# VH-VL binders against Indole-3-glycerol phosphate synthase (trpC), part 8

Target 1, 261 residues: Indole-3-glycerol phosphate synthase (trpC), of Aeropyrum pernix (q9y8t7)
Amino acid sequence: MRDSFLQKAIASAKDRTSLLEEIAGNCSPKPGRPSLSSSIREWVYRVGGAVIAEYKRCSPSAGAISTLDPVSYVQATRDASAAYSVLTEPNWFCGSIELIPYFARYKPVLAKDFIVSETQIRIAACMGASAALLIMEALTPRELQELAAAASRYGVEVLVETPDASHAVEASRLAPGSIIGVNSRDLKTLRVDYEAMLREVSKAREQLPGEVILVAESGIDSPDKALKAFKAGAQAILVGTAFMKNPQLREKILAELLQIP

## First folded at step 14 (VH-VL)

Design w2 (from v2 with light chain N33S Q34G)
Fold by OpenDDE, fold request of step 15:
Structure w2 (fold): chain C 261 residues (1-261), chain A 121 residues (1-121), chain B 112 residues (1-112)
Amino acid sequence: as target 1 above (261 residues)
Amino acid sequence: EVQLVQSGAEVKKPGESLKISCKGSGYSFTSYWIEWVRQMPGKGLEWMGEIYPGDSDTYYEKNFKGQVTISADKSISTAYLQWSSLKASDTAMYYCARLEDWTYPYYFDYWGQGTLVTVSS
Amino acid sequence: EIVLTQSPGTLSLSPGERATLSCRSSQSLVHSSGNTYLHWYQQKPGQAPRLLIYKVSNRFSGIPDRFSGSGSGTDFTLTISRLEPEDFAVYYCMQSTHEPYTFGGGTKVEIK
């Protein structure tokens, strides 16, 4: 059977290991990185929800999204974002691990890639990442556990991306203390299925311990959708494409949050 | 919007070479398999093969292996189907399609409009 | 390879009638993942095939609710609850559970 996209993405990630090693070698993670979870909790306390602003120039489903440079993006988003999600995958997302240091100057950074090795996590941390993405569907339970443990050793928090509530619960068990993300895809287009995500976030919130940070990932392109996600039980939302196209959307979301009695 | 646009109809003679194209847009061309499907006049659909433009990984249905060549130029988001020497029996409509997949291969969700290839003396 | 047998070859019906199309597989189309990758395509004269139903029972984007798919294992059905004039076309089932991908022979739904 031919490889799926995810399989190819994983393979690519493995192949890029040499490149990462060339970039960072045997680096040690930088100390003093801010906590993603702490930042999220702070924003939840302050305004009722946290926004993770994702810098993503391309995606498989959309192709090219925006040519907005990191400087412009940060200028538009930094005052209203709890953290940055930075795509480091270069082939399909037009990302780079070398983007992390810049974003890390301003906010906790979630390194987003097809992470399948400890090396990726270590190097991301060296670049200044506060957290790393683990995609549940890309990993065996054992791999997830191992990578989560590795992340912990480097002082890197983990956001486990899951497709549904059931997996979210499982992820929380496999990787205790991890941030749980729900990212549902439309089976029709492979694009993010917002409604499905919303349902699963709600279900997940009902089942997960209260201390577990739940993140609604992607698909949010309006203040209304953002609020619904928070209402569904997400402590944070991750917004990518919408912010890339309209960074000012963050301010609108914040404004809505502030108006909630 | 996802679109696959194929090159125009071809009229050829036996023995001639031919290369038809399929250009993808509205998505990451390197992220999805491109499928080629033949439909002979008045007949059904036949899967010919596929290519992953991201790495040019290519597979052929056994009956088409060696008969055609599937390739891609990711720089211009274009996949190709070519013959070195056409036969009359190659007369058919040729479709390209995108394979929707994430964790597993799923289905052909978007199709090109087709390229009619007519091979006659 | 998987052989998909569609029946009937031709279905003559009038607008407003219910159409039931069958697709039978030479072996189970249940993938190891638990999913069944059986899909339906519609092809109108002079047009490219269009995805109608994916994974047995899911309507693709823009597909009217009069189209429905069902089945399991080796037996699958496409149902058009009430035929509209634009529904007269050839319908193909396709499987992607096993290599190589294969299509059924098609069922032509024609106007009586």
Scores: ipSAE 0.487, ipTM 0.817, lowest interface PAE 1.1, mean pLDDT 93
Fold by ESMFold2, look of step 15:
Parts: structure tokens; sequence; C-alpha cells
Structure w2 (fold): chain C 261 residues (1-261), chain A 121 residues (1-121), chain B 112 residues (1-112)
């Protein structure tokens, strides 16, 4: 039987974790890491919404993405961003855990990878990450619960990425206190579907307690799309490819969305 | 835009070796399975096997196992189909295609233009 | 392995007519996920196959709405509601629910 993309990503993550353990050993999480949830809530209070700016050099669907170096990216995005989402997965996304410190000195960092072990969470925190991504589709319910508990022990918040409102509600139950992301794919093509994401965010907002932070993750590439995601009930949006591909549009989107001069 | 570009037509004699290629562009080549499909003259489509270029994981349909070799060179985004000793019955059109999947197999979304292999004395 | 049997072998029709192509599977194509991974491809003379319909009834991007798919379990149908001259081709069903992946024998749609 062949392995699916997700199965291969999980297997790679286990192999990479073993190597990371050998290199980093029992490193200590960085002190003074800021809270992702607190930053999101501050931006929501001040300006009505939060932007998580993603640094992503490659993706399966796009291949190599024309990208700014980390310093230039931070300079363009820091003042309009509540946090950074940093890809650490090297094989499909051209990421590295070594990128985390470059961003963590400025804002809370979400370490974005296929996280399958407590070791990955600990090492991300050693590099300065404030939060870690857990992909609901990659984990059994028990694995999700156990990894969220482990993250709590390391002072690492969790963003649980879910495909729809039903899973968002279940994720909130399985991992209380976590940030919940909605990243809807067209179930027919497996591609990001912005309109589906909006519908599912709205449904999730109606079913989740108001204190649960919702993040809209799919296909946000314009000020209008960002505004609609906030109106649907998201407290934060995750913006990646649009910022990496269109530097001039990036500044415009951030300024218009957050009323930044 | 996603493209799969195959090597040109081949005219060979029985017993000769052959390696045909399929080059992917416009996407992350190592992130998708590449499928090989045979079409004998006047006949339908037959799945031959597949490779994941990211780690070279390969699978063969049972009648093709041992008859061909599927490989890839990820540094140049290219998959290969290879015979060590061609037979006249290997005369066919050979297609490569890309598999779209996530947790389940889906469909072949992009196809190469085909490589016609003619094996005759 | 799964055998897909297509009928008829050849369908001779005029432009504007409705074409109905059948594909029968030797076993259920319903995956444990509840999805049915039965797809339809079009192959014009001298060209590579082209995906038309995936997962029974879903039109792929750029495919005209005159193409539709239906069916369940083991019996599937491709319908071309209004045959255009450009629809002269061989049509294959293909399943990916079970390994190995298999194609039907094809239905040739030719212009009368």
Amino acid sequence: as target 1 above (261 residues)
Amino acid sequence: EVQLVQSGAEVKKPGESLKISCKGSGYSFTSYWIEWVRQMPGKGLEWMGEIYPGDSDTYYEKNFKGQVTISADKSISTAYLQWSSLKASDTAMYYCARLEDWTYPYYFDYWGQGTLVTVSS
Amino acid sequence: EIVLTQSPGTLSLSPGERATLSCRSSQSLVHSSGNTYLHWYQQKPGQAPRLLIYKVSNRFSGIPDRFSGSGSGTDFTLTISRLEPEDFAVYYCMQSTHEPYTFGGGTKVEIK
C-alpha cells in the first residue's frame, strides 16, 4: 500500500524528530516567550482583528515561492502583525527550526510543522516559539489531547488546525484552551477554498464560546477577504502566500485592514 | 502552470535498453506521486506503477514488476521509466501523470504528452 | 483487483444528441471514508487523457457543464447532454478506491 501525502509528512516528522533530539538533546525552552493568544486579544481590542504573517519559502502546490529574506520580511510586516507563523518543515515547505529566533525577537511565533511528538514542541520552544501547530487530520483524538497537554507543560500554546466547524468544535473539546484554526480545503480537489472557509468560520463562531480564539487560515489575499473573515467571526487571519508573492500588495493589505498609517 | 514534459519518441530494436523521462514543472515535484500508464496500439490504458520522487518510494502493478524500472532524479525534477531489454511487445505509448492525494488516493490531474516507443527489428 | 467494464464499446451519434456511457465495477468502489473514487477521462486522437469528472459526479476545473456523472456502488454513468463535434473521443472510467488503480476498457464516441 502506498503512503498518502499526509502519511509521508508524518513519517518524515518522526525521522526529523529523532535527528533533532540527537542535536539539541534536553535544551531548555527560551524564557520570556510572549503569548500568542494575548497578542491576538490585544490587536482585536485595539483594531478589531489580528494578522498572523506567515513566512513560507516553498509549498507543494506552488513549489518555490519568490520570497524576501527574513530580515526584509520582518521589516515589511512587523508593525501590522500580531504574530508570525514560521514554517519549520524542510522537505515540502523549505522551512527550518533555525528560522524561529529571527522572528521570535519581534513577535510571538507559531512553529508550523507536522507535529507528532512532544520533542518537536520542546525544541520549538527552545528556539523561542510561543505556540505550536497541531493538525487535527494528522492526529488521533488521544494524540491531540496528549500533545496539547505536553505543550502546556512547556508553556507553549497550541493552534489546532481543523477543516470545518464540526471539527473546530471537537478540537476545542479535546484541547481546551487552544486556539482554533479553520483551514478549509475543497473536499473535491483538496485545494484551499476561501468561500468554504468563510462558511465554516461562521458556523464555528456560532457553536464555540466567545472566548475561544478563531483563526481563519485559507486564501486570504486581499483587504476585502480579510474583512469578511473578521466579520464571519475570526479574531485573527493567517496570511502567507499573498505576502510572500506580492510584496507591494502586502503593505497595502496590512495598512488598509488595520488602519495603520 | 503545472506541466509534465516527456522525452521524445524512440525507435529501438529488441534487446536494447531504454530510459524515457518525464519532467515536472510549475509545482513541487517531490511532493506528488508520478504515475506511469501504458497504452498499446489501439488499446486502452493500463496503470504500470508509480514513484514518490521525494523519497523514491515505488510501487508496480504486478504484471510490470520486474519488467520495467521506475526511478526519479529529484535534483532535476524528472521521473524515469526504464527497460533493460526491450521486446517487440513493448511497442506502446507511455504516459506519465501526477496523482492528487491527501489522506486518500484521488485522481490523475495532469498528464505528460506521451512517449511513443517502437520496438522492431 | 477491480475490473471496470464499460459499455457500449462504440457509440455513434450526431452533434446535439445526448450520449450516455456506462461503467460497471466488479466490486463496490465505496471507500471506508464514504467517498467513491471513480473518475472519467477523455482521450482525443493523438492526445493524452484529460480528467473530466472525479469522484463520480464532480466536474474538474474547466470542464463544460454538458458533462455530468452519476452512479453509486458499482454502476456509474457519464452523460454528455448535448454532443459537440469536439467531443469525438474515447472515454475511460478509472478507479482509485482500491490498489492497483484500474481503467475501464473505454467507450469510443464517434460522430455519425
Scores: ipSAE 0.189, ipTM 0.659, lowest interface PAE 5.2, mean pLDDT 87
Fold by OpenDDE, fold request of step 15:
Structure w2 (fold): chain C 261 residues (1-261), chain A 121 residues (1-121), chain B 112 residues (1-112)
Amino acid sequence: as target 1 above (261 residues)
Amino acid sequence: EVQLVQSGAEVKKPGESLKISCKGSGYSFTSYWIEWVRQMPGKGLEWMGEIYPGDSDTYYEKNFKGQVTISADKSISTAYLQWSSLKASDTAMYYCARLEDWTYPYYFDYWGQGTLVTVSS
Amino acid sequence: EIVLTQSPGTLSLSPGERATLSCRSSQSLVHSSGNTYLHWYQQKPGQAPRLLIYKVSNRFSGIPDRFSGSGSGTDFTLTISRLEPEDFAVYYCMQSTHEPYTFGGGTKVEIK
């Protein structure tokens, strides 16, 4: 069978290791990076939910999303965001690992890529990342465990992206202490399915220990959808395309949160 | 919105060469497989082959291997289907389609409008 | 290759009637992932095929709810609960579980 996109993305990630090493070399991560989990908890305490603003200029499904530069994006989003999610994958997402230092000046940074090696985590940390994305569907259980352990050694938190509640529970067991994200695709369209995400977030919250941070990652493009995600049990929401197209959306979300008694 | 636009109808003679095109827009052209499907007059659909424009990985159905060439130019988001020497039996409608295959082989979600190729003496 | 057999070849019905189309595969279409990659397409005269149902029972975007898919293993069904005038067309099933991708022979739904 031909390779799927995910398989190709993983292969590409492996091939890019040399490029990453060229950029960052044999660097050692510096201590003192802010905690993603702590930031999320602070925002949950303050306003009832945290927003992770994703900087993503391209995607496979959408092609070009926005030409907003990092400076403009941060100016528009930083006051209402707990953290930044930065795409570092260059081929399909128009990302770069070299973006991390800039965003890290303002908020905890989640490095988002198809991470399949310790080298990727190490280099992301060197660039200032507080956390790294691990995609459950891209990794074997053992690989997930190993990479999570590696991240811990570098003082990097892990967000494990999962497709549903059952996988979320499994991820929490494989990678204790990790932040769990739910990114659901519509079973009918194979596109991001917001309603499915809500259902799975709710199910996951019922099953996960209370201390586990749950992140809703799919299809949030309005304040109403954001609030519903929080109500469903997410402590944080990750918003990408919507913020890229309308960075001011974060203020609207915050405004709605503040109206909740 | 996702669109696949194919080149216009072709009228050719046996022995002539032909290259038809399929241009994608509204998505990342290099991130999805492009499929070619033949439909002979009054007949059903036949999968011919596919190409991943991102790396030009290409596969053919066994009956079409060596009979046609599938290629792509990612710089202009265009896939191609070509014959070196047409036969009368190549007369058909040819469709390109996008394969939605995020994690597994899925389905052809968007189709071009088709290119009619007529080969006659 | 997987052979998909559609029946009947032609279905003559009137608007408002229920249409039931069958697609049978020569082998199980259950993928190793547990998913079943059987899809349905509609083709009207002079037009390209259009995706109706993907993975047995999921309606594609913009497809009316009168279209539904069901089945498992080797036997699949497309149902049109109440035929509209625009539904008279040829319907194809397609599998992508196994290499190579293959289509059924099609069922023509025509006006009685």
Scores: ipSAE 0.468, ipTM 0.810, lowest interface PAE 1.1, mean pLDDT 93

Design w2 (from v2 with light chain N33S Q34G)
Fold by OpenDDE, look of step 14:
Structure w2 (fold): chain C 261 residues (1-261), chain A 121 residues (1-121), chain B 112 residues (1-112)
Amino acid sequence: as target 1 above (261 residues)
Amino acid sequence: EVQLVQSGAEVKKPGESLKISCKGSGYSFTSYWIEWVRQMPGKGLEWMGEIYPGDSDTYYEKNFKGQVTISADKSISTAYLQWSSLKASDTAMYYCARLEDWTYPYYFDYWGQGTLVTVSS
Amino acid sequence: EIVLTQSPGTLSLSPGERATLSCRSSQSLVHSSGNTYLHWYQQKPGQAPRLLIYKVSNRFSGIPDRFSGSGSGTDFTLTISRLEPEDFAVYYCMQSTHEPYTFGGGTKVEIK
């Protein structure tokens, strides 16, 4: 039977586990990594919202997004970003685990990949990641719990990416203390829908405990959309493609935030 | 912008071999299934098979299995449909299409312009 | 395989009229995920098919709102509220819930 993209991505991730072992061997997670959650909270306190700047050179839907190198990207984004999201998936996102150390010099790093094994989390921690992405759609509830527990053992925070408010609530129960992300992909239509994301973020915020950090993921390509996401109840927004194409957009978002009385 | 561009019309004789192409652009070619669909003159659409260019995973409709070969060259974002020995009954329009498939089988969202294959003595 | 039966085979109408096209499936098209993967395509003479509606009732990008889809289980309908001259074409339903993918026989909407 035909495998979906997600299934293929998961299979690829499993196969890459051996490669990760080759790269890092018996590495130990680096101590003293900055906290993603703490950074987000600080930015929320100071300016009313946090921006997670995503470094993503390719995507399945767009192909090549930008040739902007990490140095140039950091130079353009570091002053207005709470954290970096770094794609480490090599096949479809043109990412690399080797990118983490560089970004980690400047901000807390979210290692973003199809994470399906403890090894991936351990290696990310060894590379200096502060957090790891868990995609709810890619994992069984048990797997999610196990990987979240593993992350905790390595001092890695978890961002659980979810498609809607219902899943967000479930994720918070399965992985206590995790950061919850709501992506812009509507499971009903399987299309990116910014408005749907806003609705789900709002619903999630109504249902989640106040201490849970809620992140609006994807679909944000303007200061206006960013502000709406924050108003909907997100403490942070994750912006990728838009920043890759226009890194200065981050400054514009920050400027708008600072104008909010 | 997502585009699928197919090779030009073909006029062949029975027994000849043929390979037609479908080039994708505007997206990650290796991330989406490419579908082949036959439309005989004045008839409806028939699914032939598909390929995932990322790993060359391939499936055929039972009536087309062994009758055609579907392949892909991901280095040039191109999928192929080929015959080793054409028959007059192979005369048809052949379309390639992209399948959007994230978590579940989805739909054919973009189509090539079609390649007309005429096989006659 | 799933057999999709479209009716009528030909629909003769005038511009401005309402068109109702039927697609019936030999078995339920409800996927285990809860989604129903029934889609509608438009094919104009000399052109490739174009996606109109996906998953029963969702208009694809750029499709006018005069096109709508409905149905459930085994019975589905494509409706064109007011026919425009450019709407005269052949319409196919397609299912991707079950392998292999199959198309209906098509309904030709022609000008009266």
Scores: ipSAE 0.272, ipTM 0.748, lowest interface PAE 1.7, mean pLDDT 92
Fold by ESMFold2, look of step 14:
Structure w2 (fold): chain C 261 residues (1-261), chain A 121 residues (1-121), chain B 112 residues (1-112)
Amino acid sequence: as target 1 above (261 residues)
Amino acid sequence: EVQLVQSGAEVKKPGESLKISCKGSGYSFTSYWIEWVRQMPGKGLEWMGEIYPGDSDTYYEKNFKGQVTISADKSISTAYLQWSSLKASDTAMYYCARLEDWTYPYYFDYWGQGTLVTVSS
Amino acid sequence: EIVLTQSPGTLSLSPGERATLSCRSSQSLVHSSGNTYLHWYQQKPGQAPRLLIYKVSNRFSGIPDRFSGSGSGTDFTLTISRLEPEDFAVYYCMQSTHEPYTFGGGTKVEIK
């Protein structure tokens, strides 16, 4: 029996966590980390939507995406970004936990990895992260609840990534107060699909209380797509590959938001 | 665009060694399994085995185990199929393909163009 | 090892006709997840196989809607509603539910 990609990623995360525990010791989360949810709500109030800019140098499907350094990326994106999503997974996404400080001095940081342990959350917060990603498909319901509770004890918010509206509602129940992401798949290719994501965001918005922050993830590479995601009910969008390749896209998205009074 | 490009056709004598290649581009080569499939002249498709270039984890179909070696060089995004001593019965077309999976193995989504190996006494 | 038996071995048809290809598995292809990993490939002369249908009934990107798949458990069908000249080829079913992965023997769709 061979492992799927997600099973390999989880196994790698467990190995990395064991090493981190041996090396990092008892670091404490940095004080004064800004709130991801508060930043999103401020942008929603001010301009009708929030942009989370993702720093991602590699991915399985795209391979190498960009060699742009963290400082240059921040300079190009910070004025229109509510937060950063920073890949810390080293094997498939070319990320590192040490990247977090470069972003955290400017905006709230979501640490993005295959998180399976409290230790990953604590160490991300030691580096300055405001929030951590929990992938619903990678965790049992009990594991999700336990990790969300642990994050709360460390003063770390969670974003729970879910595949559809049904799971988004369940995630909100299992991890009350969390930010909910929708990252839907095309049934034909089993890959992330913008049109499916948009449909599931709309369904999730109808079923979730208005105070639940809903994030549209994946496939947003144009102002029109961003606008449709906000109109479907997302309070924030997460933009990765498109920003790594064209930072100017953020200005265009902002311009579209200012047309939604 | 995802591409798998295989090495060119080979004409060999029985007893000779051979190593054919499959180079992947347009994606993270180390993140997907590479599959090898044999098609003997006038016959159907036979799965031979697979490798995950990221960690070199390798599996063989039982009839091919010990008959071929599957390997990869991740620094040049290339997988290999290798014989130490060819037989006339190794005459066939050999394909590489990429396995698509997320939580479960699904299907072979991209195929190389094939490498024809002819072994004649 | 899972044996996939395709029938007929050969279909001799004219352009515009409907083709119905059968694939039968020696064991259920329903995985414990509830998914069925049964796929269909097309191979034209001198070319590599290409994916047509995955997970029984899902058309791969760019595949015309004249191709459809159906079935469950152990019995599966590929249908070509109206044959085009480029559809004369060999068709293979393939399963990835169980290791080792296996292919059917193929059905040749030829012009006559």
Scores: ipSAE 0.318, ipTM 0.715, lowest interface PAE 4.1, mean pLDDT 88

## First folded at step 15 (VH-VL)

Design x3 (from w2 with light chain N35Y)
Fold by OpenDDE, look of step 16:
Structure x3 (fold): chain C 261 residues (1-261), chain A 121 residues (1-121), chain B 112 residues (1-112)
Amino acid sequence: as target 1 above (261 residues)
Amino acid sequence: EVQLVQSGAEVKKPGESLKISCKGSGYSFTSYWIEWVRQMPGKGLEWMGEIYPGDSDTYYEKNFKGQVTISADKSISTAYLQWSSLKASDTAMYYCARLEDWTYPYYFDYWGQGTLVTVSS
Amino acid sequence: EIVLTQSPGTLSLSPGERATLSCRSSQSLVHSSGYTYLHWYQQKPGQAPRLLIYKVSNRFSGIPDRFSGSGSGTDFTLTISRLEPEDFAVYYCMQSTHEPYTFGGGTKVEIK
C-alpha cells in the first residue's frame, strides 16, 4: 500500500533526524532567544494583531513559489512582522535549517518542518529558533505531549497546527501553554479554504481560554482577509505564499490594523 | 495552472515495444502520485498503477503487474508507461492523472488528454 | 478489490429533468480515518474524465451547483437537479479508500 504525502514527509523527517543525531548531541540551545508569544502579545497590544511572515520558497501544491532571497525578504518585511516562520523542510519546501540563524537576528523564529523527534527541536533551538511547529495530524496525542514537553526543556515554544476548532481545543489540553494554529488546508483538495479557516478560528476562539494565542494559518492574501481573520478571533496571522510573491502586502496589512480604533 | 500533457497517438503492430509519456506542469511534480488509467474502446475506466516521482515508488494493479512498466523522470516532470511487447488487446486509450494526497488517499483531480494506442497486424 | 456497481447502465432523459445516479460498493468505503473516499467523474465523448464530486459530496472547483453528491457507507448518489445539454455524458464513480483504486462501470446519461 502506498504512503500518503504526510507519511512520506514524516519518513523523510525521520531519516534526516537519524543523520543529525550526532550534531544534536553536541549542540546547546542558544540562550536569550526572544519569545514568540511575547512578540505576538506585544503586537496585539500595539496594533490589534500580529503578522508572522513565512519564508517559503516551494510547496507541494505550487512548486516553486519565489526566488526571493532571505535578505531581500527581511528588508521588505521586518518592520511589519512580529515574527518569522521559516521552512526548514528541504524536499518539498526547499527549506533549510541553516536559514534559522539569519532570520533569528531580527525576529523570533518559528521553525517549520515535519517535526517528529526531540532531535529536530533541539537542533532548531541550537540554531536560534524561538518556537517549533507541531502538526497535530502527523502525531499521536502521546507524541504531541512528549514533543511539547521536550520543547519546553529547551526553552522552545510550540505552535500546534490543527485542522479545526475541536482539534484546537484538544491540542490546548495536550500541550498546555502552546500557541494554537488553525490551518484549514482542505486536506481534501490540499487547497486552502479561507472561509472554512475563518469559521474554525471563530469557533476555536469561543472555546479556548482567553490566554491561548490563536493563529490563523490559511489563505490570507489580502489586507481584507487579514482583518477578517483578526476579527474572527486570531491574535496572529501566518502569511506565506502571498508575502513571498508580494512582500509589501505586510505594510498594507499593518496600515489596515492601524486604522482600527 | 495544473496541467498534464500526454504524448500523441500511437499505431503499432503486435510484438513491438512502446513508451508513452505524461508531462506535468503548474505544480510540484515530485509531490503528487501520477496514476495511469486504461480505457478500452467502448469500455469503462481501469486503474493500472501509479508512481510517486519524488522517490519512484511504484504500484501496479494485479492484472497489469508484469504487463507494463511505469516510470518517471522528475528532472523533466514526466511519467512514462511502457510495453515491451504489445498485443492487440492493448488497444485502448490511456490516461494519466494526478492524485491529490496529503494525509490520506485522495482523488484524481487533473487528467491528461489521453493517448490512443492502436495495435493491429 | 472493491467492486463498485453503478445503476442504471443507461439513463434516458430530456433537458431540464432531474437525473439520479447510483453507485453501490461491495464493502464500506469509510476509511480508518473516518473519511469516505468516493468520487464522481464525468466523461464526454472524445474527452478525458473530469472530476465532479470528491469525498461523497464536495463539488470540485468550477462544477455547477446543479451537481450534488450524497451517501454513506456503501450507497452513494450523484444528482443532477436540472439537466443541461452539456450534461449528457458518462458518469463514473471511483473509490480510493481501499487499494487498489476501482471505478464503477459507468452510467450513460443520454438524451431521450
Scores: ipSAE 0.113, ipTM 0.707, lowest interface PAE 2.1, mean pLDDT 92
Fold by ESMFold2, look of step 16:
Structure x3 (fold): chain C 261 residues (1-261), chain A 121 residues (1-121), chain B 112 residues (1-112)
Amino acid sequence: as target 1 above (261 residues)
Amino acid sequence: EVQLVQSGAEVKKPGESLKISCKGSGYSFTSYWIEWVRQMPGKGLEWMGEIYPGDSDTYYEKNFKGQVTISADKSISTAYLQWSSLKASDTAMYYCARLEDWTYPYYFDYWGQGTLVTVSS
Amino acid sequence: EIVLTQSPGTLSLSPGERATLSCRSSQSLVHSSGYTYLHWYQQKPGQAPRLLIYKVSNRFSGIPDRFSGSGSGTDFTLTISRLEPEDFAVYYCMQSTHEPYTFGGGTKVEIK
């Protein structure tokens, strides 16, 4: 029986965790890591929304995206970003846990990977991550709860990636205090669907308490789309491929946010 | 732009060997299953088998197992279909296609242009 | 192996007419996920198939809204509301709910 993509990604993550444990040893999370949620709230208060800039060199759907090095990316994005999302998954996204320090010295870092064990969370925190991604579709409810509890013990916030509003509400119940992401990857198209994401953000905002931070994670490639996501109820947007390819977009989004009455 | 580009048409005699290719570009070739589909002249489409180039995990439809070999060279983003000894009944159009999935949403979204294999005296 | 039976074998129509193509499965195509993995492909002469409709009723990106799909369980329909000259082709249903993946025999939509 063949494995789905997610099954292969989970299996790879388990293998990588075993190797990371052998190499990294018993490191302790760095103290004084900045809060992702606090940075988002600060930007929301000041300008009405927050931008999480994603460093992603490759993806399954696009292949190679950019050869831009992390230092140059940070230089181009630091002033406009509340936080960084850093892909640490090496096989499909060309990421590495070693990338985290390049970003963490400047802004809170979300470690983006297929996280299946608390070892991955601990090691990301050792490298300076402020938060870790949990993909709801990759985890049972029990696993989600256990990993969120482990993250709390390491002083690591959690962003739970969910496919729709109903899962967003359930994720908030299973992992109280977590940041909730809506990545409306339409299982019908297997592509980012911005309009579907926008609808699900709106629905999630209606059902979630106001203090729950909601992040829109899909298809935002223009200032207009960014503003619509904020108006729909997202406190933050996560922008990857567009920022890797178009540095002017970063500045345009900030300029639009600063003009909000 | 996702493309699957197949090798050119082949005219062969029974008993000859053949290896045809399917080169993927515009996406991460090792991240998707590649499917092989046969279409005999004037007939419909038949699934033959598949390979995941990232780890070479390979599956065959029962009637094609042992009749063809599916392989890949991930260093050049290329999948292969090969015969050690062609038969006249192997005359067909052969397509490669990409399987789209996440958990289980699987359909063939992009297809190669096809390789016509003619086996005749 | 799942057998997909398409009818009619040939559908002779004029541009502007409505086309209705049938696909019947030998067993239910409802996956344990709750989704039904039945898809429709179009193949023009000398060309590779292209995806039109996936999971019964969803149009693939770039496919005109005159194409629609419906059905459940074992019985499925592709509808072309107003035939355009470029729509005269062979249409295949395909299922991926069960291994091995299988295609229907095709319905040729030809100009009358």
Scores: ipSAE 0.428, ipTM 0.762, lowest interface PAE 2.9, mean pLDDT 88

